# Designs tried in a protein design chat: miniprotein binders against q9lnl0. Part 25

Target 1, 290 residues: q9lnl0
Amino acid sequence: QLRHGFYEGTCPPAESIVGRVVFNHWDRNRTVTAALLRMQFHDCVVKGCDASLLIDPTTERPSEKSVGRNAGVRGFEIIDEAKKELELVCPKTVSCADIVTIATRDSIALAGGPKFKVRTGRRDGLRSNPSDVKLLGPTVSVATSIKAFKSIGFNVSTMVALIGGGHTVGVAHCSLFQDRIKDPKMDSKLRAKLKKSCRGPNDPSVFMDQNTPFRVDNEIYRQMIQQRAILRIDDNLIRDGSTRSIVSDFAYNNKLFKESFAEAMQKMGEIGVLTGDSGEIRTNCRAFNN
Below, E stands for the ipSAE of ESMFold2; O stands for the ipSAE of OpenDDE; V2 stands for 0.75 times the mean of E and O plus 0.25 times the DockQ between their complexes.

## First folded at step 29 (miniprotein)

Design z2 (at its last look DockQ between E and O 0.88; V2 from the best seeds 0.00; counts 0 for: pae O 1.9 > 1.5)
Fold by OpenDDE base, look of step 29:
Structure z2 (fold): chain B 290 residues (1-290), chain A 87 residues (1-87)
Amino acid sequence: as target 1 above (290 residues)
Amino acid sequence: SPEEVRQKIDRLIRALQEAMKTGDPTEIMYLLWEVSDLAFMLGDPEVMLLAYEIEEALYQFWRTGDPSKLEQIARLVEELIRKLQEE
């Protein structure tokens, strides 16, 4: 079973080691928070938080990482570095799944987000199959999104917290929001700015949160209210009656958002976890032991 | 309902066919997102994977400008249409 302090008896420095590695990377590149958030989400919502996303494809077998929707996921080197240090101090003890969970938690705190505890004791999965990958696009309707999140045990409030919270940091490629640039309801100044930014070749990226792109805060929801949402799904959250009030609440109450986001992150990190003797403890996060 | 799903599939097929005629990658991408969302709801991983593959090709095209990617996209979209017609 998952519990707080799972490694206290087997690897006391486990969380400290991960935290140090995360900090070192974050200090050099503050986009780490966005990277790890996306990594954990893409792992957890696909057959649980079992680090299946970390498996590299081989000539013999594809992996979840082979799927186009997972293209651009970053932060693998952070996990690898943490794993390397852990294996030196506590060989075959700390799972890759737990490293991802701890690392993401720490990166959120570094970005000014809520500080929360995570239960540990996750084990690594033995399956990474492209056919398991089911992810929604950026133009998905709120209704479809609600159904999807419900299927994994998340209510509407948790959904709003995760979607907005996840977009309060990081970037989106211009190709993902061309519909917004053409939307007459979008803030005209922002629309003009985006048109200019997206004029360049190679599919440029812009911050989803235009004001505080490196902080985990409620700013993204204020931007939604202001018709300044970048992705269609974010704009849909403020337009849809089922989510509008939640967006408003978060926009005007950062404390509420942070609490809700912390709860959402904890729940997400515990989706379909393996515990006990299930799965394995990988020595290399990019490959199964056998 | 099953009938509503079929109607949506047919609409998407027609839209994809039209988008292929115009050659607008952006339009194709948005349609692919609809297809993948539908496939998600239906629990059809094969359709989803194909859509994701096409999306990846589109991203590569936007990033590299390689016209060969457009040809690849065209082939994959045709395959997707065939799969959708079988639904």
Scores: ipSAE 0.269, ipTM 0.669, lowest interface PAE 1.9, mean pLDDT 93
Fold by ESMFold2, look of step 29:
Structure z2 (fold): chain B 290 residues (1-290), chain A 87 residues (1-87)
Amino acid sequence: as target 1 above (290 residues)
Amino acid sequence: SPEEVRQKIDRLIRALQEAMKTGDPTEIMYLLWEVSDLAFMLGDPEVMLLAYEIEEALYQFWRTGDPSKLEQIARLVEELIRKLQEE
């Protein structure tokens, strides 16, 4: 029973409160969009969009945050701030899962990406176990990636939109792309730049989209065509025959990319959701209710 | 394709053993990604989570330079090899 405007009767300011909190953070720090995109993806593909990722571990109980693949997820304070305001206005009404969904949508629009509607009515999960975390790494083959995305209901075109669209903003640390620096087929000027950037201490990072790192647009696909993709998985998309034409279509048609990305984000936000009487409405997004 | 999976596991075990001899942390990281992706597809959370734990220890080593992380990584890679041998 997801629907548009789920909170219109129970918490009329819900979406505007989330939007203002997201805008205030984004205005101070443009990297918010990358943070929220990653947060929603990591939440949704692990047992569904139920905010299980937000649960903090305790000394007695690890959580999905305890798994190294989630160590780089950030932006939880944005969700906390929105939740605290919503609890003052509408106690026990707006789920953390819906806050993540609304916040990510709004951050995409702020970064120049598509504006799109999301349905709401998600409830929060009652489980956050490390053993539930399953995420593919940066060198996964296209064939394996296609199988994984198909298992959660996504076709190849949706997969390409999510992978590239998720990487049109944000950074990758040097440890993630050492194979790219050694690849003679990578654009030689960029390879040289990356070798220099990666000499710094503490595993430095670079933008995955070298041209428009703070905009949600199709430039990442143009970079792929030019042999300038940072991550192996992104380079695989242009090299593999099953995805190459889709990469090209997005690279040469920004409108097509934005429409495809909006549709993909809408679908991703509805994976395995809890509704009705399932789950709970957490009062603190970092902890299960007592 | 159980035969193909067993052959890939055996290759990864040998590669991990060789990478431990050279001590190249980048080589180990790339093998861990192959291991974790295979475990993902097989639905094996124990192997997958151990691979993720080693990855994080490698990231922490690269970010901090703490040499105690290298001893931790070596112990965990030996445990991972043992678990893969039991596959």
Scores: ipSAE 0.745, ipTM 0.900, lowest interface PAE 1.1, mean pLDDT 93
ESMFold2 (binder alone), look of step 29: mean pLDDT 83; pTM 0.800

Design z3 (at its last look DockQ between E and O 0.48; V2 from the best seeds 0.00; counts 0 for: pae E 1.8 > 1.5)
Fold by OpenDDE base, look of step 29:
Structure z3 (fold): chain B 290 residues (1-290), chain A 87 residues (1-87)
Amino acid sequence: as target 1 above (290 residues)
Amino acid sequence: SPEEVRQKIDRLIRALQEAMKTGDPTEIMYLLWEVSDLAFELGDPEVMLLAYEIEEALLQFWRTGDPSKLEQIARLVEELIRKLQEE
């Protein structure tokens, strides 16, 4: 089973090594937080937090990573570097799944988000199949989103915390919000700015949080209230009666948001985990041992 | 309702057809998001995966500028439209 301090007896420096690697990358590139958040989410909601997303496709075997919906996922080099260092001091001990979990936690804290503990002891999965990838996009209804999150054990409040919290950092490609650029209800000044930014070729990106795009905070919810949400799903959260009050609460109470987001992240990181003798401890996070 | 779903599908089909005429990859990508989200809602993994495949081709086109990818996209979109018409 998962537990705090899982590696205390087998690899005492495990979390410190991951933390150091994450810090070094974050210090050079503040977008690391957004990258790792998305990585963990895309891994966990597809057949559990088993590092299946990290597997590189081969000629003979496709993987989850090869799916277009995962094309924008970044941060693999961070996981690889942490794994390399860990294998030197604690060979075949720390799972790739745990590295992702620890790394994401640390990156959130570095970005000014909540500090929280994570239980460890995850094992790496033995399956990475493109057909398993079923991810929500930005055009889904709130009702559909609620249903999807409920199916994995998340209530409405946790869902709002996770969606908004995940969008408080990072970017969105222009192709994701063409409907918003045409939406008369969007803040007119922002709409004009986005139209200009999206004129370039090759699908430009903009910050989802226009004010604090590198900080994990409740700013995204304030922007929702101000009709400044970029993605349709975020705008829908403030407009839908089932989520409006939660958005408002987070917008006016950063402490509440951070607590809720911490809980959501902890819960997400434990979706469908393998423990004990299940799965494997990969020596290379990009490939199965056999 | 089933009728509302059918209407949405028809709208997306028309929009995709129009987008293919104009050749705007950004619009095509957006419509693929709508299609995949609808497929998610309907529990249709085949349509989702096809949309993802088209998305991959679009991304490759943006990265490489290879015109052959446009032809691939056109073929795949036609297949997608056919599948949607059968819904």
Scores: ipSAE 0.500, ipTM 0.794, lowest interface PAE 1.0, mean pLDDT 94
Fold by ESMFold2, look of step 29:
Structure z3 (fold): chain B 290 residues (1-290), chain A 87 residues (1-87)
Amino acid sequence: as target 1 above (290 residues)
Amino acid sequence: SPEEVRQKIDRLIRALQEAMKTGDPTEIMYLLWEVSDLAFELGDPEVMLLAYEIEEALLQFWRTGDPSKLEQIARLVEELIRKLQEE
């Protein structure tokens, strides 16, 4: 079923091809890591890691991309480029779901995050329905978030690693954190800076990690401790008794964070996977096979 | 409990109605997040998708300034309130 080196006999260059494509994109645009992290999370927590998110809608059939919560997901062209090269070398062999998994792992390492192995052998899903999309918002309570993560097999420590680790890179638009700008408990210097930044037109964005926005590291947890979290959910993690100590542990131990994040990403990449004879190997990641 | 859920729904309905009177899009967005999170907990995809649709319309209004989004938002919030009343 899933194993390390699944493609060693059928497509020996599979992982190196994906790695090169990801490196070339990351070298030109450091925001690739944030894009791929979000893509994998949105794919995996919605009915499993089967690349259902990649399916383009048609005039007759909406897809998961049709849902507004997925409107900000980007980086699909990176997956397309890797798939195109893989089809030239190993036709109908490497699944889109495996490309997403490998690409995200490689982008994390490029951004200074943990290096970790992933198992491969995923097949691509045959369903992409808007009604399957279930994603919590940025102001969700810690209690509700804990229940949601538990329902997909994650304990509280894994949840804190994924939420913070997913926010150590990337941006948030001003519309998503207006409550933070009005919160007198927020660090007063950052609050003033954000008020100024958010006066611009067209819903400006800021980095969620104010110090190391292009690196996967524990700095986001240090920000949370210092009352500098951008999103309400991130601030909730330091304020809630069920998560406070975990945030502190990660803030003061980068090695612990990186190990926890790697483990969490490995587990997330195996949610609800299709293997064996299930699903398909798409030729085009944007469309089901005929 | 079922009683606690009903009280939360009634509060959200009243808050949405009040936010529509003031025309405050930020207040509406935050209420939509509460609604979608509640719908997630209840396993109600119809309410979730409607909340997501309104959220996207608000985001597009903020990012583009397209005033036609305001009419769309008002229509969809009225439909959302109707669905919540049917709970």
Scores: ipSAE 0.628, ipTM 0.863, lowest interface PAE 1.8, mean pLDDT 92
ESMFold2 (binder alone), look of step 29: mean pLDDT 82; pTM 0.794

Design z4 (at its last look DockQ between E and O 0.92; V2 from the best seeds 0.00; counts 0 for: pae O 2.0 > 1.5)
Fold by OpenDDE base, look of step 29:
Structure z4 (fold): chain B 290 residues (1-290), chain A 87 residues (1-87)
Amino acid sequence: as target 1 above (290 residues)
Amino acid sequence: SPEEVRQKIDRLIRALQEAMKTGDPTEIMYLLWEVSDLAFMLGDPEVMLLAYEIEEALFQFWRTGDPSKLEQIARLVEELIRKLQEE
């Protein structure tokens, strides 16, 4: 079972090693937080937090990573580096799934987000199948989103915290919000700015949070209220009656947001986990042991 | 309801067919997102995977400008339409 301090008896330096690796990468590239958030989400909502997303496809066997919706997921090198150091100190002890969970937690804190504890003891899955990948697009309706999140045990408040919280850092390619650029309800100044930014070739990217793109805070919700949401789903959250009040609450209460986001992250990290003797402890996070 | 789902599928098929005529990648992308969301709700991984493949091709097109990707997209969309018609 998952518990706090799972590695205290088997690998005392486990969390400190991961934290150090994450910090080193964060210090060089502050987009690490966004990368790891997306990585953990894309892993956890697909057959649980079992590090299945980390498996590289082979000529003989595809993996979840082969799916287009997972294109652009980053941070694998961070996990690899942490795993490498852990294997030197505590061979075959710390799962890749736990590394992802710990790393993401640490990166959130570095970005000014909430500090929260995570239970550890996850094991790595033995399956990575493209057919398991079920992810929603950026223009999804709130109703559909609610159903999707409910199916994995998340309520509406948690959903709003997770979606907005995840978008408070990171970028979106212009191709993902062309509908917003054409939306007359979008803030006119922002719309003009985005049109200019997206004029260039090669599908440019813009920050989803225009004001504090490297900080995990409630700023994204204030922007939603101001009709400055980039992705359609974010704009839908403020417009839909079922989520509007939650967005408003987060926008005016950063403490509430941070608490809610911390809870959401903890819950997300425990979706469909393997424990005990289930699964395996991979020595290479990119490949099954056998 | 099943009837509502069928109606939505039919709408999406018609829209995809029209989008293919106009050749607007943006419209195709929007429709693909709707298709994938629908497939998600229906638990149809085959349709979802095909939609994702098309999306990836679209992203490659936008990033590289390679016209050959447009041809690939066209073929894949046709396949998607066929699959949707079988639903």
Scores: ipSAE 0.244, ipTM 0.662, lowest interface PAE 2.0, mean pLDDT 93
Fold by ESMFold2, look of step 29:
Structure z4 (fold): chain B 290 residues (1-290), chain A 87 residues (1-87)
Amino acid sequence: as target 1 above (290 residues)
Amino acid sequence: SPEEVRQKIDRLIRALQEAMKTGDPTEIMYLLWEVSDLAFMLGDPEVMLLAYEIEEALFQFWRTGDPSKLEQIARLVEELIRKLQEE
């Protein structure tokens, strides 16, 4: 069963150890928040929050990392460092899935986002198959996205909080938004700037939040309203009647956004979890126990 | 619905065939996203994983400039078209 403070009796310093490791990495590299947000999302929406994404492929056994949609996921070394310290203090106690959850929560707070509690007690999954990877792309319709999020228990408001909140930090490579550069409805000054930036070699990237790229806040929704969204899915959220009012609500009420994002992240972190005696506690987050 | 899905698959096959004639990797990428999103909704891991493989090859082409990726992409798109025709 998930509960707050699951490790208080078995590994009292568990959350503080993860927090220190995350802070040390974030202090050196503010892109850590974007990395951990993406890591948790890709882990949780693919058969649940069981750290299956962390498993490295071997010559004989491909893993979720073998799939191209996961090629850009990074930050695994942060999870490894936290796990290494936890194994010294509390051997075989703190799951990799809980480390991902705690680390992401802490990175959000460091980036100025909401501070929120998470329940712990997750165990690590025993499979990581490429065929389980199931992720929608950047041009997905709002209708299709709503159906996909509903299938994992999320309503439309939660979906808008996760999509925009996940894009308030981080970058998009030019190859992901070529349709936006051609869109006459896009803010003309930004479109011209992006055309110039995207003429560079090697698929350059831009921040998805043009104003506060390292802070978790509602600015991405303000950008959407101003027709400055970088990705098609983000622009679709302001254009589609089923999501338009929610985008507006978040854009004009940062507190509402932060509360909604915190709740959405809490819900996402509990998808399909393994608890009790299901799964395992990995000693190495990159490999199953054998 | 099944009829709407069949019509979309037929359109995507024709669009992919046309995009292969022009050789425009951007057109191919956007079609791949439609294909992968459709495969997501249908629960078709073979089509979805192949689309993801082509997507990654396109990213590698754009990020490295390696022209050998274009030949790989062309072969994989032909395989994708064949799998879509079998739907």
Scores: ipSAE 0.789, ipTM 0.914, lowest interface PAE 0.9, mean pLDDT 93
ESMFold2 (binder alone), look of step 29: mean pLDDT 83; pTM 0.803

## First folded at step 30 (miniprotein)

Design a1 (at its last fold request DockQ between E and O 0.90; V2 from the best seeds 0.63)
Fold by OpenDDE base, look of step 30:
Structure a1 (fold): chain B 290 residues (1-290), chain A 87 residues (1-87)
Amino acid sequence: as target 1 above (290 residues)
Amino acid sequence: SPEEVRQKIDRLIRALQEAKKTGDPTEIMYLLWEVTDLAFMLGDPEVMLLAYEIEEALFQFFRTGDPSKLEQIARLVEELIRKLQEE
C-alpha cells in the first residue's frame, strides 16, 4: 500500500535527493515544472502511474514513448539523474514511478504552486505499449472530457483543476490552436499577438498562460474568463455550463485553486499504481530490468 | 454512432480535398482530433494508433514544411477513411 514516508526505513534520503536534483534543474530552467507535469499526466492516465512512459523504444519493441502524442514530453534526464544518485545510496529501492511523483510535486512548489505531500510506495510497471496510449486532443468537448475523467475516477472539479492547472505553465505549439486564432470570440488583442507570433517557421510555441507562464497559479482561469484562453479546451471550460462556475471560482480564488490542484495532483499520482510485490524496481528508468 | 462516424468521414474527405488544393492540412488535424476523441471513447486502439501516426506526420509538416509529409498525410488519411468505413 501507498503511504507517507514509505522510504523512511529503506532510503531515508530518497525525497531529499529527488528534491535536490529537481531544484538544480529548475533553477537553470524554469520550464521543468511544465515538463514534469506533462510527464506525470501522460504516464498516469495511461495504465496508471507506473513509469511506463519512461521506457525507451527498441528496435524489437516499441514503447509508449513511440507515440507521437508523447513526442514532446521532456524531463527524462531529471528522472535519470535522480535515479542514478538514488541507486548509489539505496540500490534497487526507489521506483521510477515514485521519482516522477516526488519530482513533479517538488517542481510545482518551486513554481509557486501548492505544497502537498505524496504517498509513496509505487512500483514500476512491466508494460509499455503504444496501443495503451489514450489521450484527448486540445479541442475536445467538455462533455467528452468529463466522461474521460470520470472513467478514471475524477469529478468535474478535479478535471477543471488539472486541465487549467496543467496549462498555467508551459507552452503550446501554434498548430494546436489555429482554431483560436480564427475565432472571432477570442480577445482581439491576443489574437493579433498570436497571429504575429505564429508567423514564424517551424511551428513556434507560445505560453498558454500569457501572464504568469512560470508560476502555478489561478491566472489561467482569469484569462479564460477574459476570452484569452489559448487552447480550445480551455476556452470550452468557461463557455460550458457544466464547468463555467468552477472556472469562475478558481479565477477569483487562488487559494481554492491551489487546494483543488493539490488534491487533484495527489489523486492523479495514485491512478492505477502497483504496490507490494507487483511490478518491479527498475535500476534504469528507461528500461525494464529484464 | 454509425451516423457520427459517417459525418466525420465526409468531413475528412472534404478536408483532404481542400488540403490537396491549398497545401494546408490544418482542417485535417482538427478533424483527426475529433476522430481520436471518438476512438478514445469507443476504445478503438487501431483507429487511435493510425490517428497518432497521422498526427505525427502533421506536426512534422508544420515544423518543416516538407511537401513529402503532406503526401504522406494524404495517404494515411485515406487509409483512416477506409478503416472508419469498415466500422
Scores: ipSAE 0.497, ipTM 0.810, lowest interface PAE 1.1, mean pLDDT 94
Fold by ESMFold2, fold request of step 32:
Structure a1 (fold): chain B 290 residues (1-290), chain A 87 residues (1-87)
Amino acid sequence: as target 1 above (290 residues)
Amino acid sequence: SPEEVRQKIDRLIRALQEAKKTGDPTEIMYLLWEVTDLAFMLGDPEVMLLAYEIEEALFQFFRTGDPSKLEQIARLVEELIRKLQEE
């Protein structure tokens, strides 16, 4: 049911419209890639890539957005803008779930990451419940993380590609890594720098990739090797015997990382998708159709 | 697993009392992440949602310094402890 070029017959400009909208936002704000990566991950691992995360809560009905773990997800306006343009050209044709998938793929390429094809044909989900939200925290053990990723069909290599690749761009607030700045094994110069940065008001944030924070590349794995990982889970990947060699392989081979990350993103974008006559094509990504 | 839950409850109780004394709830957040990861593995959405609510209150406290958030955190952690004891 998913195929490459799903919209070639029904909305020929679909992917180019999404690409232009994403480029325009990215050109003004390079943090778009981090926002879209997080959006797609939080959508896909919670009951599948059906755009359930995009549903706004109402006074009568909470949604996945009502859950605090999703409070930091942003970039919904990019999806809205793409959807608005697509509805003008091809009414009721391109799903919000496909827009998220295409937009994230394009934002990765803009940030210097791999260029890869995605299959399309996703339909939008009909439910968005707070109780469905299940996301692991930044201090999770590798063993627990492996079990969680296995439960959604991912092997260890895919997990390492997604965790590190998802952190090669973006920021973490100081509250998320206080254990790291107390860790004597962390690179001493970075630890001292972070301690100073984190004394600022209002829970400051730092880039998770201290060297190339706006590029999707293997640098995050090189940072892990150098004892410079910001989050505990990232440091765990280099410390644990079940993931250490994969981290090393990615750190020393950027091409391998980019190929692995592309494959991982393709797989993630196909978790639990709705196709055919299932679900709907929302006209407004923030609300179920009536 | 039951002993792990009881150990986490004991640590939460101690962390809550320490946060009330010092005004620094950081240890609560780290224990909360352990609880969240455990609840994830057990498939317990009620514990998950409460843990996420406490986490958001913690982030708001860290970003604003609002002391009323410490009182909110304390109430929610006490509720979390009760739910964990029932399981």
Scores: ipSAE 0.721, ipTM 0.890, lowest interface PAE 1.3, mean pLDDT 93
ESMFold2, look of step 30: ipSAE 0.681; ipTM 0.876
ESMFold2 (binder alone), look of step 30: mean pLDDT 81; pTM 0.802
ESMFold2, fold request of step 32: ipSAE 0.648, 0.651; ipTM 0.862, 0.865
ESMFold2 (binder alone), fold request of step 32: mean pLDDT 82, 82, 82; pTM 0.809, 0.804, 0.812
OpenDDE base, fold request of step 32: ipSAE 0.365, 0.308, 0.359; ipTM 0.741, 0.709, 0.740

